# VH-VL binders against UPF0128 protein PH1314: the designs that were tried, part 41

Target 1, 225 residues: UPF0128 protein PH1314, of Pyrococcus horikoshii (o59052)
Amino acid sequence: MIKMLEGYYIIENPGVVPAERRFRMKDLKAWGYDLHLGTIEGERAYFISKTGERHEGETYIFKGKEYHVSRTQKEIPENARLLARIIIERGNPYLEVWLEEEDVKFPLTKEDPRIILKRIWEKEKLNQLLKHVRAVGLTTDFYKDNVFTQGIPLPYEEYPPKVRRVLREVKDIHRDLTGFGRFVFQYFGEVDKMHNYRLYWTLPTLHLFDIDIANEVDKVLGMLD
Key: E = the ipSAE of ESMFold2; O = the ipSAE of OpenDDE; V2 = 0.75 times the mean of E and O plus 0.25 times the DockQ between their complexes.

## First folded at step 20 (VH-VL; framework fv_zigakibart)

Design x4 (from f1 with heavy chain Y100E, light chain D30E; at its last look DockQ between E and O 0.75; V2 from the best seeds 0.00; counts 0 for: pae E 5.2 > 2)
Fold by OpenDDE, look of step 20:
Structure x4 (fold): chain C 225 residues (1-225), chain A 120 residues (1-120), chain B 107 residues (1-107)
Amino acid sequence: as target 1 above (225 residues)
Amino acid sequence: QVQLVQSGAEVKKPGASVKVSCKASGYTFDDYYMHWVRQAPGQGLEWMGYINPSGGYTKYAQKFKGKATMTSDTSASTAYMELSSLRSDDTAVYYCARDEDWLTGYFDVWGQGTTVTVSS
Amino acid sequence: DIVMTQSPSTLSASVGDRVTITCRASQSIESWLAWYQQKPGKAPKLLISDASSLQSGVPSRFSGSGSGTEFTLTISSLQPDDFATYFCQQYNSYPYTFGQGTKLEIK
């Protein structure tokens, strides 16, 4: 992006993009799934369905296999972990979700992360994320262009308190929530009580599946509006 | 712990110069803006300006442009403020004060102050 | 320059009293206001930032409120250690400016 060769302020945490992440029942619910304990082809297993789609005691056929729901879980079992990862296969991203109970791994789903993120963001009304997302892979790119007046980007010391506060929030998110991130910011001043700015923000995709983190990121993206 | 330690009291004649030092410890010196504030006897507080030790960017209040010069030595974790062409009305306690975080505009750590007295 | 005016300049109160100090700005400073406590011969101590954010280690009896041009510092129950001079400071625009101070004395 040629425009980014101009002056800018960068907040970057090189950190580590996690290969996999542990999630909560709260997150799974936000993704639109129920977690079930039952049997698949008569063998004990954990599996998921869309929220409200399947019920305790139900037996059904899915993809040629017989499923029986013994119980719908209210919480992740104490001896289990809900885990997910992003993988890129032939240029396409996938979210793989599974449950580990002790030394046994139960695959839950493999889906396009973009579909799931969109679902989450629509349900949670995270409009900034919906509007400004550009690419989803191992990391997710956001771009927001709010430039109404052309000019030379201002130095940090010329930013008003509100703008500096936003940048501090970004720094805190990188530090406390994501451990990784690149935020590139250009500020052109305020006209008619409107901030003129441009930003790029790259974050680990897995962390955006945490509903609390997603909400925080959305909030920050809208702070200058 | 985080602290700022300033140099000792100064007594100067009118027209002279004085350089006050502020040594920082307990934190990364370069990561925080350093402000200077003075307080005349029995008076309120007056913001003079700040320096970013990282890069050396300075900003002065208009009143102190040409009067105060702020510098820093990162190797010594020390900020300096020099006052030139001293007058009697420059008599005051001068404080260095750390910005809370990334030029928030308020100050969470203060030096103990340096009394500068200008008298003929 | 933004002028910060505190009231009262001097306040006499007793231990246990609820006291309120007011700071008015000559123009809107939104919520970019800090409160400091200063005791004789000592440097100011930051109490509150962003009009109402209590700093770590500051007793909960201190609180700040306000936005725009009018702000207040409240001490819900005055303690002996609270007798001092208090300053407000705006950081909305340069130059940063302080109020003239409010001296809180024992009655």
Scores: ipSAE 0.474, ipTM 0.774, lowest interface PAE 1.4, mean pLDDT 95
Fold by ESMFold2, look of step 20:
Structure x4 (fold): chain C 225 residues (1-225), chain A 120 residues (1-120), chain B 107 residues (1-107)
Amino acid sequence: as target 1 above (225 residues)
Amino acid sequence: QVQLVQSGAEVKKPGASVKVSCKASGYTFDDYYMHWVRQAPGQGLEWMGYINPSGGYTKYAQKFKGKATMTSDTSASTAYMELSSLRSDDTAVYYCARDEDWLTGYFDVWGQGTTVTVSS
Amino acid sequence: DIVMTQSPSTLSASVGDRVTITCRASQSIESWLAWYQQKPGKAPKLLISDASSLQSGVPSRFSGSGSGTEFTLTISSLQPDDFATYFCQQYNSYPYTFGQGTKLEIK
């Protein structure tokens, strides 16, 4: 949906932010974890560790319990799904991650999503996300202010082609990748070969844990640089 | 099935006016800018301007300001282009053409063209 | 206004030939250029946008390249259906302008 409001250009795909999402091994590895099958206190379980920290055949103590690694998984098992959701408790967001094998859930972690997102973005050099994130909850807000000139925003019809292309890429991300999003944009023109613009972008936090989506958002945030 | 269907050929005398229609179907009319492009006999293509059907905003190439008037009727999914004070050098085929997505500046769907002939 | 100049104005070629049509802009238009095909008595058909992005349903023998002021449309192996007039169009700035056209004829 496209709306014009007094010098603002707004791109929305309204709807319900998904409560949970399926992820791939690629995503879990980007989050900085290995997935293991083994035992916890002698009972069969799936669990995670920091990438490279634990190896097949290893037995170790973690938080007072004995873990044994039988097999480090190369992929999510065919009969299982890696799932996650964002939960708000006492005003704080948490990423809950679990593996569901048939009807059985194996909790993997419950952590502050801000810590994991920062880790992902640093490792993958997603510098636009790092620099412009402002808030993380059920949705994540980005704010970029690259305005160095006095003046009023230009109407959409006067945007140069590259700026219009950015808006189309945002629409495509909302439609094809996230299902939900809100992008608010002002453009003040090109001065000294520099685009002068301001943007606010709200996306579902859960989708930013999909590394391919995170990469696309970072690329779009940097398109006018 | 996206389609633009234009009104039929017109023969006019100098000094008259003509209004060409362009009926859209198969898509949401208001979501795409509509352009008008002319092609004189044996010549290339010349962009005339556009209308945003949502709100009626128009932009004209300087050459056509005061000559062409672009309007639309959202309820009929139809764009119009009117030429006033016709001259013999206004003889051309006039096309309506849709932007590819919103306002891209290039045109993925074209009408069949309307031949306007101005002769004394 | 940005002047778009095509060359050649007319090109004679045989089925199977590799054909190249050029379009030159009077100033930089970056990559904001489209190519159209027009057959006699028909409306133009969009082939390529953004200088090199092939439109859905257009045969892969068509390709575009270039940036700045010089652009090319290439047909790698000419087919009978490809005999037509070709236009380039810039959309970098208003007014949008077209090249004068290149008529591709059978030899």
Scores: ipSAE 0.176, ipTM 0.682, lowest interface PAE 5.2, mean pLDDT 91
ESMFold2 (binder alone), look of step 20: mean pLDDT 93; pTM 0.951

